# VHH binders against Testicular acid phosphatase (ACP4), part 12

Target 1, 367 residues: Testicular acid phosphatase (ACP4), of Homo sapiens (Human) (q9bzg2)
Amino acid sequence: LPEGPLVFVALVFRHGDRAPLASYPMDPHKEVASTLWPRGLGQLTTEGVRQQLELGRFLRSRYEAFLSPEYRREEVYIRSTDFDRTLESAQANLAGLFPEAAPGSPEARWRPIPVHTVPVAEDKLLRFPMRSCPRYHELLREATEAAEYQEALEGWTGFLSRLENFTGLSLVGEPLRRAWKVLDTLMCQQAHGLPLPAWASPDVLRTLAQISALDIGAHVGPPRAAEKAQLTGGILLNAILANFSRVQRLGLPLKMVMYSAHDSTLLALQGALGLYDGHTPPYAACLGFEFRKHLGNPAKDGGNVTVSLFYRNDSAHLPLPLSLPGCPAPCPLGRFYQLTAPARPPAHGVSCHGPYEAAIPPAPVVP
Key: E = the ipSAE of ESMFold2; O = the ipSAE of OpenDDE; V2 = 0.75 times the mean of E and O plus 0.25 times the DockQ between their complexes.

## First folded at step 4 (VHH)

Design c52 (from b2 with G35S G50V; framework vhh_8h63_2; at its last look DockQ between E and O 0.66; V2 from the best seeds 0.00; counts 0 for: pae E 5.0 > 2)
Fold by ESMFold2, look of step 5:
Structure c52 (fold): chain B 367 residues (1-367), chain A 121 residues (1-121)
Amino acid sequence: as target 1 above (367 residues)
Amino acid sequence: ELQLVESGGGLVQAGGSLTVSCAASGRTFSDYEMSWSRQAPGKERELVAVIYSGGSTYYADTVKGRFTISRDNAKNTLYLQMNSLKPEDTAMYYCAAGYEGDYSLSEYDYWGQGTQVTVSG
């Protein structure tokens, strides 16, 4: 399947570096948090802005032959979740992608670029209803009550008790979530040059990462990974495919859709693709879908279009090419549709609130 | 660390109304997604209502149109107004908070101890 020219790109990326989401009781940096994190907890940092600008510059270079350096409203759509850090990340990214439109550019070339969003409660594309979907919680509970999960949790009882003593957090009831919060705080502090507490050894950090990976695996992986995906990452995947289908059917000028979101957005999407690698997506990680025309038989396995994936999870290295299980890149679009179908919502829909509801409409498309 | 304390539970006749409250301690109350959940004896905990930091709301189908979630960020207080109460609404009602963030994998970070609501009849 020889590659041809790009015809459409969808990008999903995590916001840049942020302040910790919370402090724990015995955090040695707790008393100076207002000076360490001047915009507040959970807010995008200066480093986060730099990471997003760098991502935008990478995208500019990668798509120099495909996408005009001039922003054109009909060719690019940008959607973010309704959080300061993701909205600001999208803006910083766009400053790199369209440098002549960026604030601080030479006089008269600055052009504001719209970043679209919706209220959090209405955001079914990028902010999955994990907490507000009883069916998803039912599937998650099946995973967390499974013997394998409970045995691993029991194996960490001693570690979690020591973590409680070191941090002053109560871990009763929600040990994995609270352990993750400790890891998040430690990693944010380390990234900003703050000394870790003596108890936060490399072994402790590794154990916290293993605990986080178990919890993520329960959320996006077996058992019933495809059913979980239909309620989560499969919705976004379906929207990405539907946007291209509409562009192709109607001959629209749209070339690129960009989604500024969260690590959970990327994790859920990776779960839907069967590509979760056991790691949390780093700040400014970007998963890209590249649609190309090819010279293959247009009536066979998705016509004349292929889909290739890349994952940029480390700015110091080239993006990783990814392939769907069962379809080495470049994957014919028809085959891509077939292989992802179990993880995408069916046309009759899936229900958060019971075995049947009114059909869920086709995935949202760019207006 | 955020601490949550529910109050306002009690015995109510079917068809009646009741407001439960959740007092929160913390400077960051306004940054949290807040929720009410309930658990009846011998049953699993279920999500009742959510209010996001931006003020948008979600309601379970079983309470939609009867219950109203609201928050007062100046008082660090979450409310649940329950109208047209039914015996099936009898449960321990829990307040919960979660920071809307990256790793939001369905669990709330903080839970209260609950307040009992009993609907007769």
Scores: ipSAE 0.159, ipTM 0.606, lowest interface PAE 5.0, mean pLDDT 84
Fold by OpenDDE, look of step 5:
Structure c52 (fold): chain B 367 residues (1-367), chain A 121 residues (1-121)
Amino acid sequence: as target 1 above (367 residues)
Amino acid sequence: ELQLVESGGGLVQAGGSLTVSCAASGRTFSDYEMSWSRQAPGKERELVAVIYSGGSTYYADTVKGRFTISRDNAKNTLYLQMNSLKPEDTAMYYCAAGYEGDYSLSEYDYWGQGTQVTVSG
């Protein structure tokens, strides 16, 4: 299909570079963590800010003809998870996208741009609701009890034992999650040029990455990937589509919705789209939805809107064009709806509660 | 490594109130998401309440409006105030801690040994 004019864009991106989330007992750098990570563990680094600024600049270039040069509240809406690193990432990104949003710039007429958020506990859109959704836990259990998962886990028993010895960290009970924490720490340290322990060889890191991939697969892949998506990434996908529909139906001036979020957010969305590629989204990775109108007879052509997807996971390269499985790129909107329907929550909603859906009593006022 | 020790469990009559506590070791208590879970005999462990590092809270529907989770970072202590207790609330109550992060599995990083709460009808 010939490309028509861009009419709406939805962007979802991971925050920039951050400090490790945690350490481990035998971490050679744990005693100087406050020096290495002056803003604290899990917090956005200077590099993270730079990455997001660069992403914003990229977006400015990409949408130069589409967006106004200056921020307009009616044209662009930004939402972030309620984490410092994602909020700061949004701000940095917006400074790139709209130079006027960069405070202290002598070249800019500074105007702050609002970033919207909801409390973490209430964010069902951008957070992976793994800990607060019983049904999701059931689905995960099914995945983790599957023969393929157990076989893989059994294959790493020796590796995990050695990892315990190297790190001084007990992996009892939740070995894969704790192993992931170790990987995160090592990867952050490596990214910042810190020497890794001798035991943290490329092979060890590779194995840890494989373990991580197994876990991620359990969350976003089979079995029951679609049902999992309905409780996670499909919600976000549905929201994106609904926003477009609303904008078109009502003739609203909204052109872009931006979501500042996490790797888990992107993973969930990739899962919903069937586009998980086995890799953790890197810092400042950006998944984009571009809606375009076609010229012609909508009745004859089966609709006049297409959706194009792109994934920018490397600032040194052009964004990757993505195709929804079973749909050409660009994908006719009707077909897009059809193909993603199983991964999106139904109109009546999906319950996190199994057969025991009890009436939700009013929440107590927490002082 | 964070150690968690629950306390405050006991026998209480239906309609009564009880507060259980969880004492955490270590200096990074404030960085953790904390939770209470419970396990009744013959049933699976279920998440009861969560309090995030920022203070936001989550409650299971079964306890919403009756239970309150709170934390005192200065004391490295997690609390669960339980009001209007029911026999169905009888369970071993466990404290758990986990780092808030980008990608997180459903499990928590640290668990206590639990404290028994029994509600008589």
Scores: ipSAE 0.024, ipTM 0.494, lowest interface PAE 4.1, mean pLDDT 89
Fold by ESMFold2-Fast, scan of step 4:
Structure c52 (fold): chain B 367 residues (1-367), chain A 121 residues (1-121)
Amino acid sequence: as target 1 above (367 residues)
Amino acid sequence: ELQLVESGGGLVQAGGSLTVSCAASGRTFSDYEMSWSRQAPGKERELVAVIYSGGSTYYADTVKGRFTISRDNAKNTLYLQMNSLKPEDTAMYYCAAGYEGDYSLSEYDYWGQGTQVTVSG
């Protein structure tokens, strides 16, 4: 538990519940998919809206003493990936965070709260740029050729063959990456109370989760985890730190930056922090960076600011306090910089996305 | 399952233009990230153009300003308009489709068999 007042918060959260991205040939629900998912595949559901409203209300309660009760442009900046589900998630979250901004309130604003985005092809901060980055493919190939990955794949040969028979899908090529798609569809259906086929037992779901965890580990973990992070989550981590540095140096009134994104964004960021736990972030999962000022004399390690992390992955429980390896909370900002340096891109840039631009807060309102 | 079939390849003179197309069948492709990659003999496959489900595009530096990727979701067809063709553009051109999901995938999920483009001097 850190001492001293909050001065800045950065939040990265996954969109809420969505429709499946696809069906499979033997899916018993494929013929009624348009009835089950009237807004379309991959689109945010009403449950997803409710999850984000709940997250917003949680954030309001957590930051009640820090954040103004009404939205102020100079205090909060919201950035989303360019997907309907992430943009809608941001808006639902904001409705929970700023209930006073809702239409029809006594203090109603004539304009809604702005959510900023960039085209998918230009999104260097929140998108995981695997397909368009040759260096990243080289690093991933090294991981998939490792003994651990190959032995596990060999061990799952029988399971994957049975999965092909039950689903009607060919898993030829990238079997673990194709298997996660089946898991995604099954988990979406289960979340909406739909009966799963008899072959999709708890043991099958557990094995699919293990397959997913191994493949995700290859993307964000060893070997060369720091180099992978420099091309992915380290870019976002660097932007968060750069935003705080700018706010502090220029005395800006900006209190909070919110990023509405994907499970892949959180996974890449967790990889950069050395905090990937083997689990896919659930819908509306939120990773928070809390910057606090010491009330005493400046620390020698980089001023008198500390960084604390939390991860909220279950709305029924309190957020999990997290610590960087080697820096228990509250972590001095200087030490946080030193420990994360290998995972952040160098000033001169790296392959695929250099030079990198930090996320910049909007100009302060000057009445 | 999605099937991709490329067409429109052939022999073209340097400085000329050619459009290759990719027809998708088996299911709609409107929700997929679609791409064109090329591979010359003895070289690794190069990603040359991407079009995302929302319509934004990416081009490799080698083709930027000369190639235009587009999609017609109603016809389930992807296009690559190639202008100012150079002998170095000679390659087998492959169409690919990838899930644009939350979990980030390194590989495209579906590939065509390719269409040969040969640019003469």
Scores: ipSAE 0.540, ipTM 0.799, lowest interface PAE 2.4, mean pLDDT 85
ESMFold2 (binder alone), look of step 5: mean pLDDT 82; pTM 0.829

Design c53 (from b2 with G50E; framework vhh_8h63_2; at its last look DockQ between E and O 0.70; V2 from the best seeds 0.00; counts 0 for: pae E 2.8 > 2)
Fold by ESMFold2, look of step 6:
Structure c53 (fold): chain B 367 residues (1-367), chain A 121 residues (1-121)
Amino acid sequence: as target 1 above (367 residues)
Amino acid sequence: ELQLVESGGGLVQAGGSLTVSCAASGRTFSDYEMGWSRQAPGKERELVAEIYSGGSTYYADTVKGRFTISRDNAKNTLYLQMNSLKPEDTAMYYCAAGYEGDYSLSEYDYWGQGTQVTVSG
């Protein structure tokens, strides 16, 4: 089918490379952390800035014919979670997407670009899962109490015991999540050329990745994946669809919405779409929703609009085209609504804390 | 390893006020997201309030407007000011701390032993 013109784009991306979030007790690099990570733990690194600049340049090229090279406030909306690394990632990305507005441009051409955010405690759109969501945690408990999860945990007992001895980190209570924190530190150190301890062999790293994949699967996958998504990634998916619906109904000039967020945001969204592939999204990974008019006869589903997905998870390769399960690209918009409906909150949906109250205003359509 | 010790619990009359505190020792306190949870006899543990590293706060609906969470990073101390106390606020109150970052999935890493709050009618 002949490809029609783009009419709207939504982008969700992970921040760039960062320093480790924490050190473990026996970390050989712990005492020189201020030298190794001059911006601080968890902060965006110089490499992270470069990754985001490169992502912005990729987006500039991809959308050259669709999006003006000049930033226009009515055409682009950018929102980030309230973390230094995601805010800085958005800024670096925008310097690539709108290079004439970038810092260091001639003063007459530089244009600051707003990046919007909300306080962390109030960010129900981009931070998943929330600690303050009892209904989600009830669903998660079902997954973690299941025989499959318990059997895997038992199979790793010897490995986890050795990991405690090597790291000095207690894994009691939440062994799989705490093991992931070790993996995160090791991966950040390796990416920056630091020697890993001898015990952190490729086999150990693979086992930690398997542990991470099991735990992520419990969070975003079966059992009850659709119900978990209604409280997490389905909220964002609903907002993306609602933003396009509003643009179309009102004839708004808005062409692009960008969300600077986290791997957990992308994982939750992948879970809602049925597209989680067992891997953690790398730094600056970008999941894109492209809405196009189609030129064939209207189908009963989707009218004149199709939705296509891409996933840029490796800057060395072209982005991966993705298809919603049950709807090969280009997916008619009506069919996209139908297939994603179980994962999206129902009208006047289910809150994390009880029924939606009439005195509480509905979520904004465009954050 | 971060260690959390609650204090300030006790018996208080309904309608009264009480402050519970949580002293943290170990790593840099300001990097943690902190919270209070409570557990009454025979009930499941309930999240009461959270304070994030940037200062934003969350409160359970059952305590909104009555409780205030705060932190003093210089003293490594978390507070919960409880006003207009009700008998249903009677519980063991636990301090908790964790990092919120990439794939942490918003679970607390450290818990205190708890401090008992009893509200009499």
Scores: ipSAE 0.462, ipTM 0.775, lowest interface PAE 2.8, mean pLDDT 85
Fold by OpenDDE, look of step 6:
Structure c53 (fold): chain B 367 residues (1-367), chain A 121 residues (1-121)
Amino acid sequence: as target 1 above (367 residues)
Amino acid sequence: ELQLVESGGGLVQAGGSLTVSCAASGRTFSDYEMGWSRQAPGKERELVAEIYSGGSTYYADTVKGRFTISRDNAKNTLYLQMNSLKPEDTAMYYCAAGYEGDYSLSEYDYWGQGTQVTVSG
């Protein structure tokens, strides 16, 4: 199908660079953590701000012909998880996307852009998984008890034992997740030029990455990936599609919906799309949905609308075009609905989440 | 590393009230998502309530309207006020803490030893 005009965009991105979430008992940098991370553990860093500003500028360039040069609340809607690092990331991103919010803008022209959020406990759209969803945990348990997972775990017994000794951290309970936390700490430290302990060799880091990939795969991949998605990433996917549908049906001026979120959000969405590739979304990674209309006769498989996916995971390179498994790129909207239906919650909702609210502003009141 | 110590459990009559507390030591208390879980004999552990750093709360349907989770960051203490207690509320109550931002969010990172709450009919 010939490409038609862009009519709607949904963006989901991870926050920027952050401080480590945690330390470990034998962390050589533990005592100076307050100095190293002045805003606290888990908080957005200056580098994180820069990354998001850059992402915003990238988005401005990409959608220069599509978006108005100035922010319009009827055209762009931004929602963030209620975390400092994601809220700040959204603000930094918007500062890149709209000149009026950019650093150094004349005071007379400076305009803040609203970022919407809901309490963490109520965020059933961007927070995945949730401790309050027992069914998801059951599904996860099935994955972790599976022979493949257990075999891998057994294979790392010696490694994990050494890791415990090196870190002073107990890995009892969820050893792979805990190992990931160690990796997170080390990677954050390394990214900020801090020396790693001698035991944290490249081989150790690679092994930790493999461990993490297995664990993440259990969360978003087989077995029962679709059912997992219905409780997580499929909700967000459904919301994105619903937003587009509503905009089209009602003729709303809304052009873009942006979600400032986490690696887990992107992973869940990738899981729903069948696009998890074994890699953790890097900071400021952005997954985009671009809806385009085509001129002419409605295609057999979904009318005159197509969906294109892109993934920007490296600022030094062009975004990666993605294809939904089983669908050409661009994907006819009807086909997109069909292929993603198993990963999306049914119309009646899922038991642990209930019905979700569309993440779009109310239609403007026509006088 | 965070250490959690529960207290305040005991025997209470049905319809009564009880407050359990969890004292945290170690890392900054405010950096954690906190929760109460309980486990009755022969049953699986279930989440009772959660409170996040921003103050938002979650309650299991079984305790909504009766239980209140709160935190005092200055005292590094988590509370669970339990009102209108029922015999089915009898369980070991555990305090738990987790890092916000964890990709999995499947489990808490730290657990207390638990405090026993027994509600007599």
Scores: ipSAE 0.467, ipTM 0.776, lowest interface PAE 1.3, mean pLDDT 91
Fold by ESMFold2-Fast, scan of step 4:
Formats: structure tokens, sequence, C-alpha cells
Structure c53 (fold): chain B 367 residues (1-367), chain A 121 residues (1-121)
């Protein structure tokens, strides 16, 4: 156990297993796609529901001593992006986190748990609509024009030409990005036990993973990783820290905030923390922020709270404890604020985003 | 493979109106985030408006209140209704489509070849 009692938790998790986002012209499964994916492309599968239910059960066990056994609206807030798969993932997760309460009134057991969302175009917290941000495009262009990116692209000329021939897909204009979409389709098909075409060898999949890692690195990594974070994952990081500050300052009973989102959400947040590991977060991957009271002598840092991070990316293994660069776990909250400051938007706002908006629910307002 | 073809461009007087259209073929566009971008000579490409499958919309400050983006999923067609046109609206207008999903923070996946809009005055 950590030295002090847990006081607040923020969780960011990826939706569960889904149908592919797209097919490609030479896909051997293209003609039967509607049979394979009856709910449609990009939609949550039964396996995705199972993964989220399992994650919820994991969270119940982890927070059994901290969180009430029944859902209480004053203790838990759940926010999702406005996608069927993330909303359904949140509900499946909650079914695992809050199984039917201990015996009492049968009528109390049917109450659903609210999941909050905002329109996709307005979701600055979890989806990052960066197409409307000219500054972010400048930063991304700087990364794609860098020697490392251009040299890698040139080195993959033969590979990308072969990929075009095998898939029938034109990669002209956005070669690494379109290759990334092919990888998504192949990985999704493999996850559902579908045979991959003979050309999609382990070597091909490794190269596609390297292409994906390079393109992701351009979006959330150097150059100017901190400035990119201020426009993306730093907004969510700032919201998490601000949520805890509000809970502490106002003495709120809120114990946990849950965010149901995408791999891009986790990647941007990992970028803001300096913790991107070169891998796409798997389905139902969960990044946790655990705030604990410091036990012992009052430190001269003006606070008594520490932050610990964990990353659960494999249900067969224990979560990976993570350390913020420059602050071994458990990290004093004041030090965590200092080290992450360059990646968080300032209070006056940043290009493309106005002043910060808190993610926790405001006081109830009724007409 | 999604193909996008713009039409409806032309010459119009300042203060006038024009509607440009984008026809999608090769696949239905109902699953895509759709947008209009423009580029004038010597300037960078600017996102003018976008519309998500659920109907949520965005407009650049330069066109807000004057331009309206809409989509007809049954016809696989995207529209941009441009009112109160100004000489500074003169540009090549491009239709674009992006997946509504994971793995990308910013980019559109498909682009049309553009349609020229010229505003006199």
Amino acid sequence: as target 1 above (367 residues)
Amino acid sequence: ELQLVESGGGLVQAGGSLTVSCAASGRTFSDYEMGWSRQAPGKERELVAEIYSGGSTYYADTVKGRFTISRDNAKNTLYLQMNSLKPEDTAMYYCAAGYEGDYSLSEYDYWGQGTQVTVSG
C-alpha cells in the first residue's frame, strides 16, 4: 500500500474492441463486411463489452476500500466522447464497477448510472478537434518536415509501394497515415480470429507498427512536444489537476472521475506526461491518476498530497506503475504541477482554446 | 476508395451569394467528418467549415454568420452556402473527408481537386 490514504482518482480509458474503421479495395473480407460487422464499422463488439466489464471489475477490486459499493452521484462523475462505442464502453465498465448492490430494496437495483458527453465538434477535452487549429497544423508540419520523418518516409518507399499493390489502396498524399489505417483494419481482423492475407506477415505488421509510431510521434512528440500538449493532452491533464483542486478547496465528496475516450486521447495525455512508449494503447487500456495524502512530517513544499500513475494495458498482467520524468513515484503534487506546467495550457488560455473549462459537474442549476 | 468532386464555383459580385457542392462517390460519406477548406494565392490553406455525422458544425471566425455548411447523406453530397461574399473570400475551395474515429488528431483523409470562387469588387 502507498504511505497515505487515497483521496481522489482520475481514470482515462480507451473504448473496448470495435469493428474496423474502414476496409481496403483488396481486402479478402470486404464482400462479407456487413456479415462480419452487423452493427457497422467502428461499432463496439461483444468482445469490447466483455473487455470493459472486466476493466470495471478490476477497478472495483482496486478501489473496494475507497469507493462505496453502490453508485452515488456525489462520489463518481463519468464523461465520454460522443461516440456510440465510447458511451457503450462507459456503461459496460460501470456494470463491472457497480454490480448490483448488497441486499436491500429490489427497486433500488435497477437505477442506471448517468454518462455525460458533449458534441464531437465542441469536445476540446477528450477528442481534440485540431483541424480547426492553425497553430497545431504548423507544429505538425514542422514535425513532418524534420529530417528524421523524411528519411524514414524515404526508407519506406519500397515497402509503401508493395503495400499499395497488396491493398489496392492509393497512399498518395498521406502515405504514413493511410498505412496506419491499413494497420488498424489488419489488427482488428486478427483480434477477431480472421485470417490475415499472406502478404501481412509478422515483418509487414512490425513495419506498419513502426510507421504508426513515427506518425503518432509527429502528433504528440518532438519537436515542440510541450506546445503540442498545450493544444491537446495538456488540456485533459490540466482538467484532471483542476478537478482535484476544486474537490479539495470546496470539500466536495467527489472521489472519482472517469473518462471514456480513444487511443488518441491516451496518446496525447501520454505525450503531455512525457510517457509515450511508442505503442498504440490497446482496447480498454486505462491510465490512472491516484492522489494520496502524504503521511509523516509536514514537508516544506506547502502540501501533503502525492500523485501516483498507473497504466493498465494488458488484463493478464498487473498494471504498470509509471513515474513522471524527474519525479519518482509517489510524486509530491507541487512537484507534479511544476514538471507538467510547460505541457498544460496557462489560465489565460492558449491559441485555438479559450480559458480552461473544468470537467467535473457544476453545482446543480435549475430554471 | 472515396472520391470527392467539387462544383458550383465561379465569378460573383461582392455582397452576392454562391453555393458550392461536393459529390462523394466510391463509398457513402455518412461515416465521415466533412469539411471545406480554401486557399488563396500566396496564403496557407484555411479550414472554413466542418460538419460531423451527428450534425455538429464548426465555422472559422472569418466566415461565421455568412457561410452555412450542410450535408445530404442520401445524395452523398456536401454543401457550402456562401452569403455576403467579400473580395477576400476569393480562393480555391476544397472538399475534404476524414474518418470519425481513432488514431488521428487533426488530418483529413481524402481531398477533392477544388473549385475556384472569385469575388469581384
Scores: ipSAE 0.559, ipTM 0.800, lowest interface PAE 2.3, mean pLDDT 85
ESMFold2, look of step 5: ipSAE 0.430; ipTM 0.759
ESMFold2 (binder alone), look of step 5: mean pLDDT 80; pTM 0.810
OpenDDE, look of step 5: ipSAE 0.421; ipTM 0.757
ESMFold2 (binder alone), look of step 6: mean pLDDT 80; pTM 0.806

Design c54 (from b2 with G50A; framework vhh_8h63_2)
Fold by ESMFold2-Fast, scan of step 4:
Structure c54 (fold): chain B 367 residues (1-367), chain A 121 residues (1-121)
Amino acid sequence: as target 1 above (367 residues)
Amino acid sequence: ELQLVESGGGLVQAGGSLTVSCAASGRTFSDYEMGWSRQAPGKERELVAAIYSGGSTYYADTVKGRFTISRDNAKNTLYLQMNSLKPEDTAMYYCAAGYEGDYSLSEYDYWGQGTQVTVSG
């Protein structure tokens, strides 16, 4: 009630349910993978389509009073990473958000909605090219050399040796990260009712989840989480804030920007916000940034904006309202800028990939 | 599992050209990000070029304009065409493959044993 009307929304969501990205040498399902995953490894499943359609319907309900019932190119901009699963997830989501334009209508009457993408190598906004970033590797090395990480790794030496034996996969080099990839394959198989091998007991899966949480923490958390964010999720955070700033300054009719991406995109963004919760974002997880006019100061109503965050990670429950550390919701935009500044790329800072430009939606055709 | 074997290294004069190749076996490589890294004596390993499953490419500033990475998914083969070679390009060149997508942030998952490129002047 004290908060004013919604003026802009940015949404970042993970693709829906997919086939595993890979199997492992001793995978009992390896030889029948084409039968189990007819669309191919890493491809969006029918369940993934359903999850995204459901997310779209949730967003339609949430923004019914804000967003036109029909798609209008001047109101909504959709951007995806250049992966079939994220592009298809965006389309399924849009079918729920704009049911009048959905393919479920007779083919001759449905209206396609554009989803924009850029080649993977050029995608510094939603795909962070960490493999080509020496500075990020230095920061990650510092985290993996920390006592907490090394003590955990030492404690799991026997577990990891057994995991290599059972999977036939070498974990040499980055053992916790390679174990993380085994967990992904097992979780995909379990989600589709496939029998797991006898060695993949509930205890093994719990240990792999703990390994995953620690290694993800090393990538997006302390030490120097803010500096890591400047090279990753802080770029996207900066773009979201810059998009709103541009919309406000130029009086653009743009109401919503949607980003269809990956769990790594959400993890990096959570890291930039200081909100990583120790869990991998599930399929169709959505992090929302809601910008509202603040009505608590009548003298500055037109210039005062607040930012509210929500995280929807379970379709069976209401979205989780999130608060930026040090700024309880509703957070004044100026305070949000101030608190997130260390995690956003500086104007003259160190960049491992060269200069970055904020991802700005196309300007409307105006005189 | 995925095996990577490099070939085509050798001795070349400064200003010359050389193509190194990487043959992948054991699995289809079309879904992987493929890369070429090099390591010269006394230096840390440097990623010089990468090519993603969709065909888009990355080049380190040190080689941009001189090196061209390409992939032939039908032949499961990765190439690095090196032009205008300099003595400082002398290094062991390693082929690498990494999963694209959700959980892969910073590492390549598979590496070859390397092929030596020596540029004399």
Scores: ipSAE 0.598, ipTM 0.821, lowest interface PAE 2.1, mean pLDDT 86

